# Designs tried in a protein design chat: VH-VL binders against FYVE, RhoGEF and PH domain-containing protein 5 (Fgd5). Part 2

Target 1, 194 residues: FYVE, RhoGEF and PH domain-containing protein 5 (Fgd5), of Mus musculus (Mouse) (q80uz0r647to840)
Amino acid sequence: RALVIAQELLSSEKAYVQMLQHLSLDFHGAVLRALENVEQEGREPLAQEELRQGLRELPAICDLHQGILESLEQRLGDCGEGQPQVADIFLAREQEFEHHAAHILQFDRYLGLLAESCLLSPRLATTVREFEQSSQGGGQSMKHRMLRVVQRLFQYQVLLTDYLNNLCPDSAEYDNTQSALTLISKVTDRANES

## First folded at step 4 (VH-VL)

Design ba23 (from b5 with heavy chain H52L; framework fv_bexmarilimab)
Fold by ESMFold2-Fast, scan of step 4:
Structure ba23 (fold): chain C 194 residues (1-194), chain A 120 residues (1-120), chain B 108 residues (1-108)
Amino acid sequence: as target 1 above (194 residues)
Amino acid sequence: QVTLKESGPTLVKPTQTLTLTCSFSGFSLSTSGVGIGWIRQPPGKALEWLALIYWDDDKRYNPALKSRLTISKDTSKNQVVLTMTNMDPVDTATYYCAHSKYWGYGFDYWGQGTLVTVSS
Amino acid sequence: EIVLTQSPGTLSLSPGERATLSCTASQSVSSSYLHWYQQKPGKAPKLLIYAASSLQSGVPSRFSGSGSGTDYTLTISSLQPEDFATYYCQQYGSSPLTFGQGTKLEIK
């Protein structure tokens, strides 16, 4: 049933947002403070500004998905056992998705810059290690956590495709879901460009 | 909803210590990323950042004033306290406390401000 | 310290006109950490734009921001009477956090 799939979209979004909040709010802030201490000591890594620029998308991505989560909670809470309407939640955020896709292409480079900066800053290396070992992500590496950002787009494609297959073809929700899938597919393809 | 309010003396004599309290509701300072800053504004002048404290007790001070400033928090009371020593007439300003949801985001909620006048 | 210079100091315009306010930094600032505030007389500042171009919740769509590096701009299309206020830019990327000196937008 369409409702069951919509509920799965909600529950998986909730788990994803929790991971993103830890990554975006705790890790990004801690990295910035570690880099500031290096500046105060008169030591500045060459990659410092580039790393800051790379990490700047994390808070915005977190805000995007928190908004999606809140909208899903409201829509599914309000509909009861009726027909769910969730596709326009994604369509309303088309510009944000397209913006983030461009920056995801820099993912591997920013991981390299982070690794390089850790060699120059014991405090930053400690921050990364502590974050990786936190209860929020078990023992998952930073690379695996950041890859979840790209993986979430693929999960949207799977979930929205299953959702579409359980909708009445004559419904407005069916049409909107096709549009949402087109958007997510476009963003996912762009994120995978070499 | 989210509310912040500054409290403390409105009149301070030169050389005295100023203690201001920021009391807030609608959020917790134990939430990861959250910080509270203090910003002042002398009458008719620009905004000047003073200090910042984060959920993990990380403290940042304006280097120009660092020797005079102490910031602390009581998470259970939803309060942040700023202490500034050796007050001078040039420190006359409206003092604000403000919320930031994470480092670098910006100050999205502000207290109403409290005017502190330094004179004999 | 990063110095933010706003220009003009005062901008006199009529309702319905477009306002363009600039903020220049003495050193390159990541756009992620450049923000704009609105302040009306006797009131606390209000966050309008964060990360150079992102509109804060509840802020009318006539406000927009752009820029990178050292040059940033706040634009208000079709000014409303309530938009006449002082506007400040701020960088929140490095210590000390700094604000510009403000641009006063006044009715001509």
Scores: ipSAE 0.005, ipTM 0.520, lowest interface PAE 11.7, mean pLDDT 82

Design ba3 (from b5 with heavy chain S100R K101R; framework fv_bexmarilimab)
Fold by ESMFold2-Fast, scan of step 4:
Structure ba3 (fold): chain C 194 residues (1-194), chain A 120 residues (1-120), chain B 108 residues (1-108)
Amino acid sequence: as target 1 above (194 residues)
Amino acid sequence: QVTLKESGPTLVKPTQTLTLTCSFSGFSLSTSGVGIGWIRQPPGKALEWLAHIYWDDDKRYNPALKSRLTISKDTSKNQVVLTMTNMDPVDTATYYCAHRRYWGYGFDYWGQGTLVTVSS
Amino acid sequence: EIVLTQSPGTLSLSPGERATLSCTASQSVSSSYLHWYQQKPGKAPKLLIYAASSLQSGVPSRFSGSGSGTDYTLTISSLQPEDFATYYCQQYGSSPLTFGQGTKLEIK
């Protein structure tokens, strides 16, 4: 039912946050340190700063989803076997989703800048390779991991759609879920436009 | 019950502007998530998406045709209007308007379509 | 733009047989934005499957969809006379929204 789908939303959010934490906290910090070596070697300052600015978005995205995870854990713990109330978790974060949609569009550019920087810095190339080979990376490239950020928006649409279909049409949760789905769909469509 | 119906000229001369109106009932284009798209199909050929307008007046156009297309809505009349400039015989097609609630649902309700023939 | 290639172009089968229709994308697209439509001559398309595998309300259970990435399939488990029509796949995982060229299912 609706509760089962809400529990799937929670379980998948937990896995997603763990991936974002590894990407943001472990990898981002290592990459920023390695970029200091590129700067010392005389790399174009503007291109390096663009990459630094783009990578700073990862901690903010992680913070957003950590908050969603904590709210989902609280709501589903509180409802027991009753009616879940999860849609307003997304609605409360509308501005944050809008902000991140703009940056998600630039991820291919950030990956290109990262690849170029790896050609200039053996240290950075080693850091990226080690991250990709880690057990938490599952052998997946940086491109695949970064694209999981975009994929999460698509997963929200599928899960929220299934959730909506299992709610009473006359309920407040039904109306809130329609609004949340509209928000996520709009953000996803904007992120998907060139 | 949801219904959509296309209206406009069935015959257009080359270089003229085509204006089509989609009239609908059973839902409001003020409802969050609701949008109306225009899709055409030349005789015996595949479907081609043209444009889409959302409840919040946000508009999307097929890049291949963007310079020729304008989409607008009149929420109080339950109508969406598509304008296409500089018509050519290759634009001969059946033109459909269709309802879409969310990106993941696809086009769930369609008008019957209107055949527009472009000839001299 | 993402090109959707449907195969076969024409499929000739008899009532009671299983039909399998393929849709291949030139680039990977999310299954959330891959949909299937049925169109009969002189009629508007009808949504059958949305998000690759979800059956649209009112559509018979003999229709099913599957796939991910670049490869998607529509299956009709036991053809009924009314199922002989043209089928289109559609994506909106990337702008512009595109349709496949269609597979015509005809009576053998």
Scores: ipSAE 0.000, ipTM 0.434, lowest interface PAE 20.5, mean pLDDT 81

Design ba4 (from b5 with light chain A51R; framework fv_bexmarilimab)
Fold by ESMFold2-Fast, scan of step 4:
Structure ba4 (fold): chain C 194 residues (1-194), chain A 120 residues (1-120), chain B 108 residues (1-108)
Amino acid sequence: as target 1 above (194 residues)
Amino acid sequence: QVTLKESGPTLVKPTQTLTLTCSFSGFSLSTSGVGIGWIRQPPGKALEWLAHIYWDDDKRYNPALKSRLTISKDTSKNQVVLTMTNMDPVDTATYYCAHSKYWGYGFDYWGQGTLVTVSS
Amino acid sequence: EIVLTQSPGTLSLSPGERATLSCTASQSVSSSYLHWYQQKPGKAPKLLIYRASSLQSGVPSRFSGSGSGTDYTLTISSLQPEDFATYYCQQYGSSPLTFGQGTKLEIK
């Protein structure tokens, strides 16, 4: 029961980390390099600066989720068919989630800034088009990939709620899962408020 | 798993062109995000970044030295080549090539370095 | 360009003591793009801390990094003999990529 949901959390985290790596390694780096010439000349429009600041958090967000993935792999490998212990993986990273909350929760807004910036930078527009059409981009739009950053928090909320409902109410894991769900719900609520 | 090694002349005369090759293994420079940088260090002095080339053939140069530097890659040979024109005694330094996982991340693997002395 | 100023230039301490090394940027740098390297004589630099506070694999837990904006710190909680080396901070958030001038940690 609970183990199956924990395994779904692991499987979806693997897919999410792969997407984040493509987004933070390929796209983010290419975008920042495309914008460097404008920065050097001191002619950076406000929209481009705001986009650049938002995107520079991608490597740190990627590392956060890579750590979660590695911890999930270890915990689920170690527990066999016993009670999984995964909630403290999220609790141990509370400060990182809070630190990145402003950036994670605004990725939908960054899509608009990206579109606007492409109108001002032919190099950026070319970079976005090439990335979307490449096999590295998987044919998915930038909107779909960037929106996954915000949507992962909602997925955690759903998965952790299902997980909680399949745990023994008097277990330590139940209490820890409630705390983890509270943490994720706080950052998710901020996204809804925009 | 990842290794890099610099090669090239150890002695260069003033006004000549220096060509250094970085040979690597354990990764592909066609992998998304991956780049190779060149950094030098004069004896007893700090590290100075020279140039960087990325998987997508995007090239970056230190503006102070840009007119003298050319960086290129040969994917089939797993090599990155740095060329620096008009060498001067002040360019005497240990030259390193280094791997970066992606833009801005840091240099996680370095070659051993090659000392290049510029003198008549 | 962003200038990184390290302080002190030389730090003389004994094994077992705590070392605190500072790196100050001339303008704000995201912590995601600030890194620390250790260099021993005749050797290439070794990445020690990446993204201001993340420990590189294989690096002892006595090393830690912190900071944001313009002020960054590398701390070694209990110095071991092998820790006496030169330490460099580096930013990769703006072109050109720059390094600090280094702090030499020497045995007292």
Scores: ipSAE 0.005, ipTM 0.513, lowest interface PAE 12.5, mean pLDDT 81

Design ba5 (from b5 with light chain A51K S54R; framework fv_bexmarilimab)
Fold by ESMFold2-Fast, scan of step 4:
Structure ba5 (fold): chain C 194 residues (1-194), chain A 120 residues (1-120), chain B 108 residues (1-108)
Amino acid sequence: as target 1 above (194 residues)
Amino acid sequence: QVTLKESGPTLVKPTQTLTLTCSFSGFSLSTSGVGIGWIRQPPGKALEWLAHIYWDDDKRYNPALKSRLTISKDTSKNQVVLTMTNMDPVDTATYYCAHSKYWGYGFDYWGQGTLVTVSS
Amino acid sequence: EIVLTQSPGTLSLSPGERATLSCTASQSVSSSYLHWYQQKPGKAPKLLIYKASRLQSGVPSRFSGSGSGTDYTLTISSLQPEDFATYYCQQYGSSPLTFGQGTKLEIK
């Protein structure tokens, strides 16, 4: 069962990374191009500058999860039908998860800044509309996609708990999974304080 | 399978207008985020960005050259055209077109370049 | 205009040695918009490292990049004969897009 849960973790990570790639690589780049780049200082509205700074965090979040995906693919490919070992993938990325917790708390603010910036920039409003219309899943809002970042941390907590319950208590993987759960739980709690 | 190729005159006289065409394959300029830039390099010198055009027809120009430059696209033909007016011998350079997946992401595919010599 | 200054202008080394190339910006540049290109004589530039530290597909692992703010570095851990070329840094975050003047890596 542990292997089945680890495979669910991999499958859901792959879907999540695809969503993050659209949000981070496709949308972020298009938004930065659509925003007015001012040659003279002080001409850019504060909302657009704050939004620009916040969106720069998305590529780093995408990189974190792409790394997790690649590690999961390697570990589950290597173990075959044996016992998986995946908990240290999360533990190795402790600093990155802690960094992202702080930024996730700002995502509600960034969504408000995006809405305000769309009122000030017809190009940005067009870009957002086109992104939402072209996305798989038909008509899903940017708010829904950005909040999936918080949702993924909750999914990790659920999946790792189920995984832990199907491991031998005497195994190194059991101990490592408990540590990973502690890490993810703390990050999830901080992110959910907004 | 992504390819770009520059075409146009190799010799231009001072005061004439230069027109260069970038023909590409392996991607569409209707794809969201995609852009094509023009970069030049005088013999033995550094690279200089000239202009950019994006999938939504947004155009960006180097401010130092903006009054002389026009960039346009024909998405159905997979072509981007750059025109530069009032050519001078100092504009002698190899001219490149290059693909960018998104604004800010770098130029991941380049044409081979075309040397344009400006002389009387 | 953000000016990128590369140092040294010319770096003379032998195969097997480590090369360290610097790029300094006149203003702070996000690492997400700092890229490195390799150019061999008579050829178009090739994207080598994007977003300061990410290796472009097909580029050997001996190449690495680092940096933030105004200071960026390209490192080649063990030079191969094919690595002797001119290297350019570029910022793609602010208009106009600008390139450094280049560092020529030449065989000693």
Scores: ipSAE 0.000, ipTM 0.516, lowest interface PAE 12.2, mean pLDDT 82

Design ba6 (from b5 with light chain L97Y; framework fv_bexmarilimab)
Fold by ESMFold2-Fast, scan of step 4:
Parts: structure tokens; sequence; C-alpha cells
Structure ba6 (fold): chain C 194 residues (1-194), chain A 120 residues (1-120), chain B 108 residues (1-108)
């Protein structure tokens, strides 16, 4: 049933936002501080500058998903056991997805830049290691956590496709869900063409 | 078992320098990411952040007060010291030191606070 | 600097009621860096909620936070006598790390 899938979208978004907040708070703050301290020792490598700029996008990406989470909680709370309407939550955020898509899809590249920066800065390497071993990190590698940012877009495709297949084809929600899937597919497809 | 406690003079005359010490236990300021901040609260008013020092000796100051503030640490003694120059009656406040896990995190453990009164 | 404005300034309610406290930022603040504190007379502040919506360890589940951008909310679903205190929001995203002016929750 469509409602069960919508509830799975909500529960997975809640878990994702929590992970993203931990990544943004612990890792982003500590990494930026370590990079700023390295900068004082001489001219900063371009890899570190690109990484620093990419990491500054994490708080904004977190805010995007916090908004989606809150909208999902409201819509599914108001819906009760009735028919859910969630697709327009994504459509309302089309500009935000377009804006952040490049940064989200480049997290695999950012992992390479992070690895390179760790070779140049023992302080940064220590920060990454300590975050991975912290309670908020859950013992997962930094690569795994950052890759989840990219993977969330693909999870939306899976969940929204299952949702669509359980909707009445003549409903407004069906049409909106197709539009939302088109949006998500459009932003993810750009990664393959670049 | 995390404990922080502020110490220093409770009465300061205008133009004098205030020196406050934060003594702590239950954690180490050599732990990566850990920092100690200083926050003050004038009677009946809001909280105001003053300065912060991290495990790696990185120091941050409130820009409005930066020229008057110095923060330092002695990791072996589990102490952080804040110095504020040219005290004025408007600086009368309860001064707190507080622990933060990493940059960007809230202040999860606080000292009891010490009231500093500035008057002639 | 980012100015945080809290409303209402004072909220008078009875035990068992729902409390809703607002914090509005003068410019966008990431939810990751927005925190809520509780302060009782003569005592230091206590961290209640970090990153807009995450409960600090040991904080009762009746407390919840939400919001993004410039608008944030702290909710207490069913007030207990010990919840009557002053509540402050804080942004820790950019220096200086600023606090709101506080909302005083008082018993009717």
Amino acid sequence: as target 1 above (194 residues)
Amino acid sequence: QVTLKESGPTLVKPTQTLTLTCSFSGFSLSTSGVGIGWIRQPPGKALEWLAHIYWDDDKRYNPALKSRLTISKDTSKNQVVLTMTNMDPVDTATYYCAHSKYWGYGFDYWGQGTLVTVSS
Amino acid sequence: EIVLTQSPGTLSLSPGERATLSCTASQSVSSSYLHWYQQKPGKAPKLLIYAASSLQSGVPSRFSGSGSGTDYTLTISSLQPEDFATYYCQQYGSSPYTFGQGTKLEIK
C-alpha cells in the first residue's frame, strides 16, 4: 500500500537527517578548523581549497533534508490512515535540489580530495580517524558516511517508484509523483554526463 | 563526572584587568575536538559568548570584545584562563566556562558560574 | 552578527499544557548549529536540544525541536512543574556564537 511506502520514506529520512547532522557538526567543523590551521603554514594546495568549499555545502544540504523531514511528518500526520500526498514536497524544492545536486554527486570526488589532504596533514588524518571511531560515527568509515549523501538520491528513486506503482493512475498524486521522479532522475543523470 | 568550576575575583574596579580560571575534571583538553568556552550573563539579561579555546590551542574571540580578551590553557593542570582588560560597570555579569565536544556543538557541560561585579 | 529573536518573551501556562517557543534568526542559520538551553534561577544553562531537533542525553522525550533556515521552534508536549524556566536558543554556526534574549516560561 502507498501509505506504508510513504511511512518508510519518512522513517528513512529521519535516520538520514540524523546521520547528516552528525556529519555536518562533528566532521565538517573539525575538518574546516584543521584545514584553516594548515593554511597558516603556507600556500594551501588547490585540493584542500576545493574540499573546504565542498564541505561548506553540508549545512545547507542538511537544511534541505530537515525541511523535507518536517514536511513529511506534517503530511503523514494529517493524512492518518488515508491516502498520502507527499510528491509535491520534492517538487517545491526543485531549485534546492538543482543547486545542491552538483555537490551531492561530487562526494565521491571529495573522498579522493580528503584522502589526499590527510596525506598532507597529520592533524586532519587524526580528526578523520577520531570521527570514525566516535559514538556518533557508529564505527563506519568516512567513505561510507559521505557516500550515503550521494546514495540518498538513488534511494528516493527506489522509494518514489514503489510509491508510484501503488497509486491510482488518475490521481493528482500519481502525476506529481511522476514529476518528482523526473526531477530526481534529471539531477542524478547529470553525474553520468559530466 | 564532568565538572567545571570558575574562580577569580568577585569585585573589580573600573579600568582594572579581570583574570578568571576554569578548573575542570572528568575529561582532558588534550582530547581531539574538545574545547572550552567562556560565556557571560549580566543580571537579568541574555547569554553572551566571549571566547573559546580548543585542544590544539586554536583560539576564537567575540569580535566585539577581541581587543580586550585573551584565552589560554594549561592542559597538564586541567585549566583554562580568560583575561579581560579595561573592565567597566557594564561588564558586571555571571561568568561561565563550558565544555564543547567539537566545533559547532552546543555547550553540554557548564560550570556553576562566578558573579563579577565592577564598581568603584 | 546573527541576531536571534525569541517569542513570546513570557509564556504563562499550567502543568499538563503544551508549550511552543519560537526563535527567529536575522539571517539563515543551518539547523545543524541551532541549539536550545534551559536555565533555572541561580543556575547555569543546561543543553536540551542540539542541531535543532536532537535530544541531548538525559532530556525527557516531551521536549522536541524543529525548524530550518530562519525559523526554529521548541515544543514541550505536556508541561511538568520542573519545566518552568527560561529557555534560550543559540546559533553556533558563525562567530560570534549568539544567543536569543530568552523566553520565560512561568506557572499560571
Scores: ipSAE 0.012, ipTM 0.553, lowest interface PAE 8.4, mean pLDDT 83

Design ba7 (from b5 with light chain L97W; framework fv_bexmarilimab)
Fold by ESMFold2-Fast, scan of step 4:
Structure ba7 (fold): chain C 194 residues (1-194), chain A 120 residues (1-120), chain B 108 residues (1-108)
Amino acid sequence: as target 1 above (194 residues)
Amino acid sequence: QVTLKESGPTLVKPTQTLTLTCSFSGFSLSTSGVGIGWIRQPPGKALEWLAHIYWDDDKRYNPALKSRLTISKDTSKNQVVLTMTNMDPVDTATYYCAHSKYWGYGFDYWGQGTLVTVSS
Amino acid sequence: EIVLTQSPGTLSLSPGERATLSCTASQSVSSSYLHWYQQKPGKAPKLLIYAASSLQSGVPSRFSGSGSGTDYTLTISSLQPEDFATYYCQQYGSSPWTFGQGTKLEIK
């Protein structure tokens, strides 16, 4: 059972990383270029600078989760049908999680700034609409995609709790999973305090 | 490893057209956000940005030189080409191509540069 | 066009000393798009600091950047012999993208 839950963690991480890659690499660059074009045309977008600062964090968040995905693929590939060992993947990234929790808290504010900027820039509004309607987006709104960043931390907490409950209490993995849950709960609480 | 290398003529006569090619490896210009810029530096002078091309073929030019500049890419060959018309001795400079990973985040990898001398 | 003015034009210091280099923009520029480069004679520029304060991978920790709006600073906490070079600031936010005129750091 523990293995089944670990496999769910892996499959959901794959889907999450694919969404982050589209959001971070494709959308981020296009939005920033659209904002520059508005500035060049003598228009001053509302809170444009704060939005730019917020979008700067997306590539680093993408890199964090790509690393987690690669580690999960390797660990679950190596264990076969045996007992999985995945908790230390999260523990090894404690500083990165703590750093990004502070930025994730700002995503509600960044969504407001994006909406304001779209009101002043038909080019930006068009860019956002085009990305929302892309094949990779499946019609999901930009707001939904950005909120997925916050939601993933909640999903980790749920999945790791379910995982813990299916481990032998005397195992090293049980102890490591409790530590990972403590870390994720800490950053999730901080991210959800906005 | 990311590498870029400039190639083209090192000597150009006044009024001629300069064509420079940037050949690169270690990344693709089909990757979203990626762009290649051209920057020049006359001997003993500051850096001057000339032109930039993005993965989606969006092109940007320095307004001071826009009428003389054309930038294009061949993604399949991993090349970016800059053409500059009506060369003058004041255009004598080392010409660089440089990579940017994301719009606005600076030039993180540079070619070695090629010195172009404009002389009769 | 945003003009970047660097000061001083030349800075003469000894190894071990702290260097402070300034870059002033003619109008407000986003810190996200202000970058610092190092150039040694006969070599291409090397990105040192991006987004005003972020250290580029592989760059020694003695380099740091700060600033916002119109005023930006590059600091080298303890100069090493290999740090004597010309330093340029750049804004990559507003067209045309511009560089400062450079600050030459030379051995006293």
Scores: ipSAE 0.012, ipTM 0.555, lowest interface PAE 7.9, mean pLDDT 83

Design ba8 (from b5 with heavy chain S32Y; framework fv_bexmarilimab)
Fold by ESMFold2-Fast, scan of step 4:
Structure ba8 (fold): chain C 194 residues (1-194), chain A 120 residues (1-120), chain B 108 residues (1-108)
Amino acid sequence: as target 1 above (194 residues)
Amino acid sequence: QVTLKESGPTLVKPTQTLTLTCSFSGFSLSTYGVGIGWIRQPPGKALEWLAHIYWDDDKRYNPALKSRLTISKDTSKNQVVLTMTNMDPVDTATYYCAHSKYWGYGFDYWGQGTLVTVSS
Amino acid sequence: EIVLTQSPGTLSLSPGERATLSCTASQSVSSSYLHWYQQKPGKAPKLLIYAASSLQSGVPSRFSGSGSGTDYTLTISSLQPEDFATYYCQQYGSSPLTFGQGTKLEIK
């Protein structure tokens, strides 16, 4: 049934947002603090600004999914046991998804800037290493964490496809869901070229 | 159980230096990600962050007050000390110390606060 | 520095009613770096919501937070007598860490 699949989309989005929040808070907080230490040591501000801007995509990704989660909670709460309408939640965020995909394609450059900064600052290198080794970091690289974002986009494709298959073909929601699937597929294809 | 408690003088004369100690239990300031912040609140006013110290001895200060503030820790005694120079009546406030995981997680455990009056 | 403006300054409601408190930032703050506190007279602040929407352990489910960018809200779905207090939002996405001026929730 379409409602059951929509509820699964909500439940999985909630779990994903919680994971993103923890990763964003722990990693971004640790790295941002270390970058402030590098700044105090007289490093060039433009290189730090570009790196900080790239790292800001981690909280921005969380913000995007927080918005999706809030919209899903509202729509499913309002419809009760009726017909869900969730496809336009994704369509309304086309610009955000495109922006996210563009930044994934720039990810190697941001990681290069971080690696270069670590090479020049033992304090930054130590902070990043300690975070990666902590339970919060789990020893995973930045690239691996970004792949989880791509994986979530693929999960949207699976869930929205199942949702579509349980909708009346004559409904507006059916048409909107096809459009949402097209958007997500386009974004996923671009992100995979990182 | 995590507990924090502020201690120090309750009355300070203008131009004097204030020294406050935060004593804590239930956690170690050598644990990765742990930090202690100092926040003050003048009577009837909003909260104002003063300084923070992290497990790795990294220290952060409110830029508006940086020249007057010094924060230090004694991990073996489970204590963090804040020193503020050149006290003024406008510095009259309740001073709190609080626990955080990184600064990003917010302040999840607070001391009871100590009212410091600057007068005469 | 990022200035947080809370509105209204004072909100008068009765037990059982829904409360909605606003926090507006002078520039964009990631939701990951916005938190809400409750403070009762003579007591230290208590963390209620971290990262805009995550409920702190031990906090009743009637409290919820939402928002992104510059606009954030704290909602209490059905006010209990113990909820009448002053509420503060806080950001740390930019140095220095700042708090809003507070919203006082009082009994009508």
Scores: ipSAE 0.088, ipTM 0.661, lowest interface PAE 5.7, mean pLDDT 83

Design ba9 (from b5 with heavy chain S32R; framework fv_bexmarilimab)
Fold by ESMFold2-Fast, scan of step 4:
Structure ba9 (fold): chain C 194 residues (1-194), chain A 120 residues (1-120), chain B 108 residues (1-108)
Amino acid sequence: as target 1 above (194 residues)
Amino acid sequence: QVTLKESGPTLVKPTQTLTLTCSFSGFSLSTRGVGIGWIRQPPGKALEWLAHIYWDDDKRYNPALKSRLTISKDTSKNQVVLTMTNMDPVDTATYYCAHSKYWGYGFDYWGQGTLVTVSS
Amino acid sequence: EIVLTQSPGTLSLSPGERATLSCTASQSVSSSYLHWYQQKPGKAPKLLIYAASSLQSGVPSRFSGSGSGTDYTLTISSLQPEDFATYYCQQYGSSPLTFGQGTKLEIK
């Protein structure tokens, strides 16, 4: 049963990475190219640079989850129908999770800077509006899309808890899964503070 | 099936203007995120990006060549046109157009390329 | 502009060997915006790896990519005769879009 849950973790990670790629490469790329052409007249130069720096975190979040996806594919491919070992995939990425949790707390600030930049650039405002209205997003706001990052952390908690409950308590994987759950719980708590 | 093909003059004299057309099928340049880039390669040299045009008519140019380049599209005809002024023998290269599904993605489909020779 | 430096310039190997090709950026590039291409003489480039590590559809599994920040690597685990070509890295995260100078993989 543990294997079935691990396979669900893999399949849901694949779907999540696809969403992050659309958010990171489509939206972030479109915003960056709009910002590069935006006139600085009537705008604080620091706000423009700060927004650009903050949005560059989106590709890094995508990179983190692409790495997790690749590791899950490798581990589950190698184990066949045997016992999966996936908990250390999360433990190896503790620093990255902590960094991204801190970034999510700043997202309201970045959304504010984006809104300010949209007032100064009709082109950027059009880009943001069109992305939000795209079929991929189902008309969801950028704030709602970023909340899916926090939702993925909650999904990890659910999936890893179910996984843990189907492991032998005497196994190394059980101990590692408990550690992974502790990490994800702490990261989720920090990301949820604002 | 996605296809792209470059067309235009194969011989250009110094100081003349080069006009190249990229004709494509299998996708629409009205699809959100989609763009077409132009890349050139002088014989035996590396690839050099020239210009991009996106679904929303957003245009990007290589700063080193920007004053010489104009890119435009006709979405209804499935064509992108690149114009380069004041051609010089150093501009002799194979010119490619290529598809990108969104900004930041790689060029996943390329035309066959057209060799443009600049000489008197 | 971000300069991509590929090394070595030429790599001479035999079929069956492992090839490791490097790409170094003059400043940090997100792995999401780093891509690898294969080009054979007289042909257009082909996208092999996108976002540093994702294999393009139809590309054999012997090709893999890795890296982050300023250092990226393309690996071919067991060279086949058809793999001898020139390989280019490319960044698409910052304007202007730039390519490396290429690594020529040739038969020993």
Scores: ipSAE 0.006, ipTM 0.542, lowest interface PAE 9.7, mean pLDDT 82

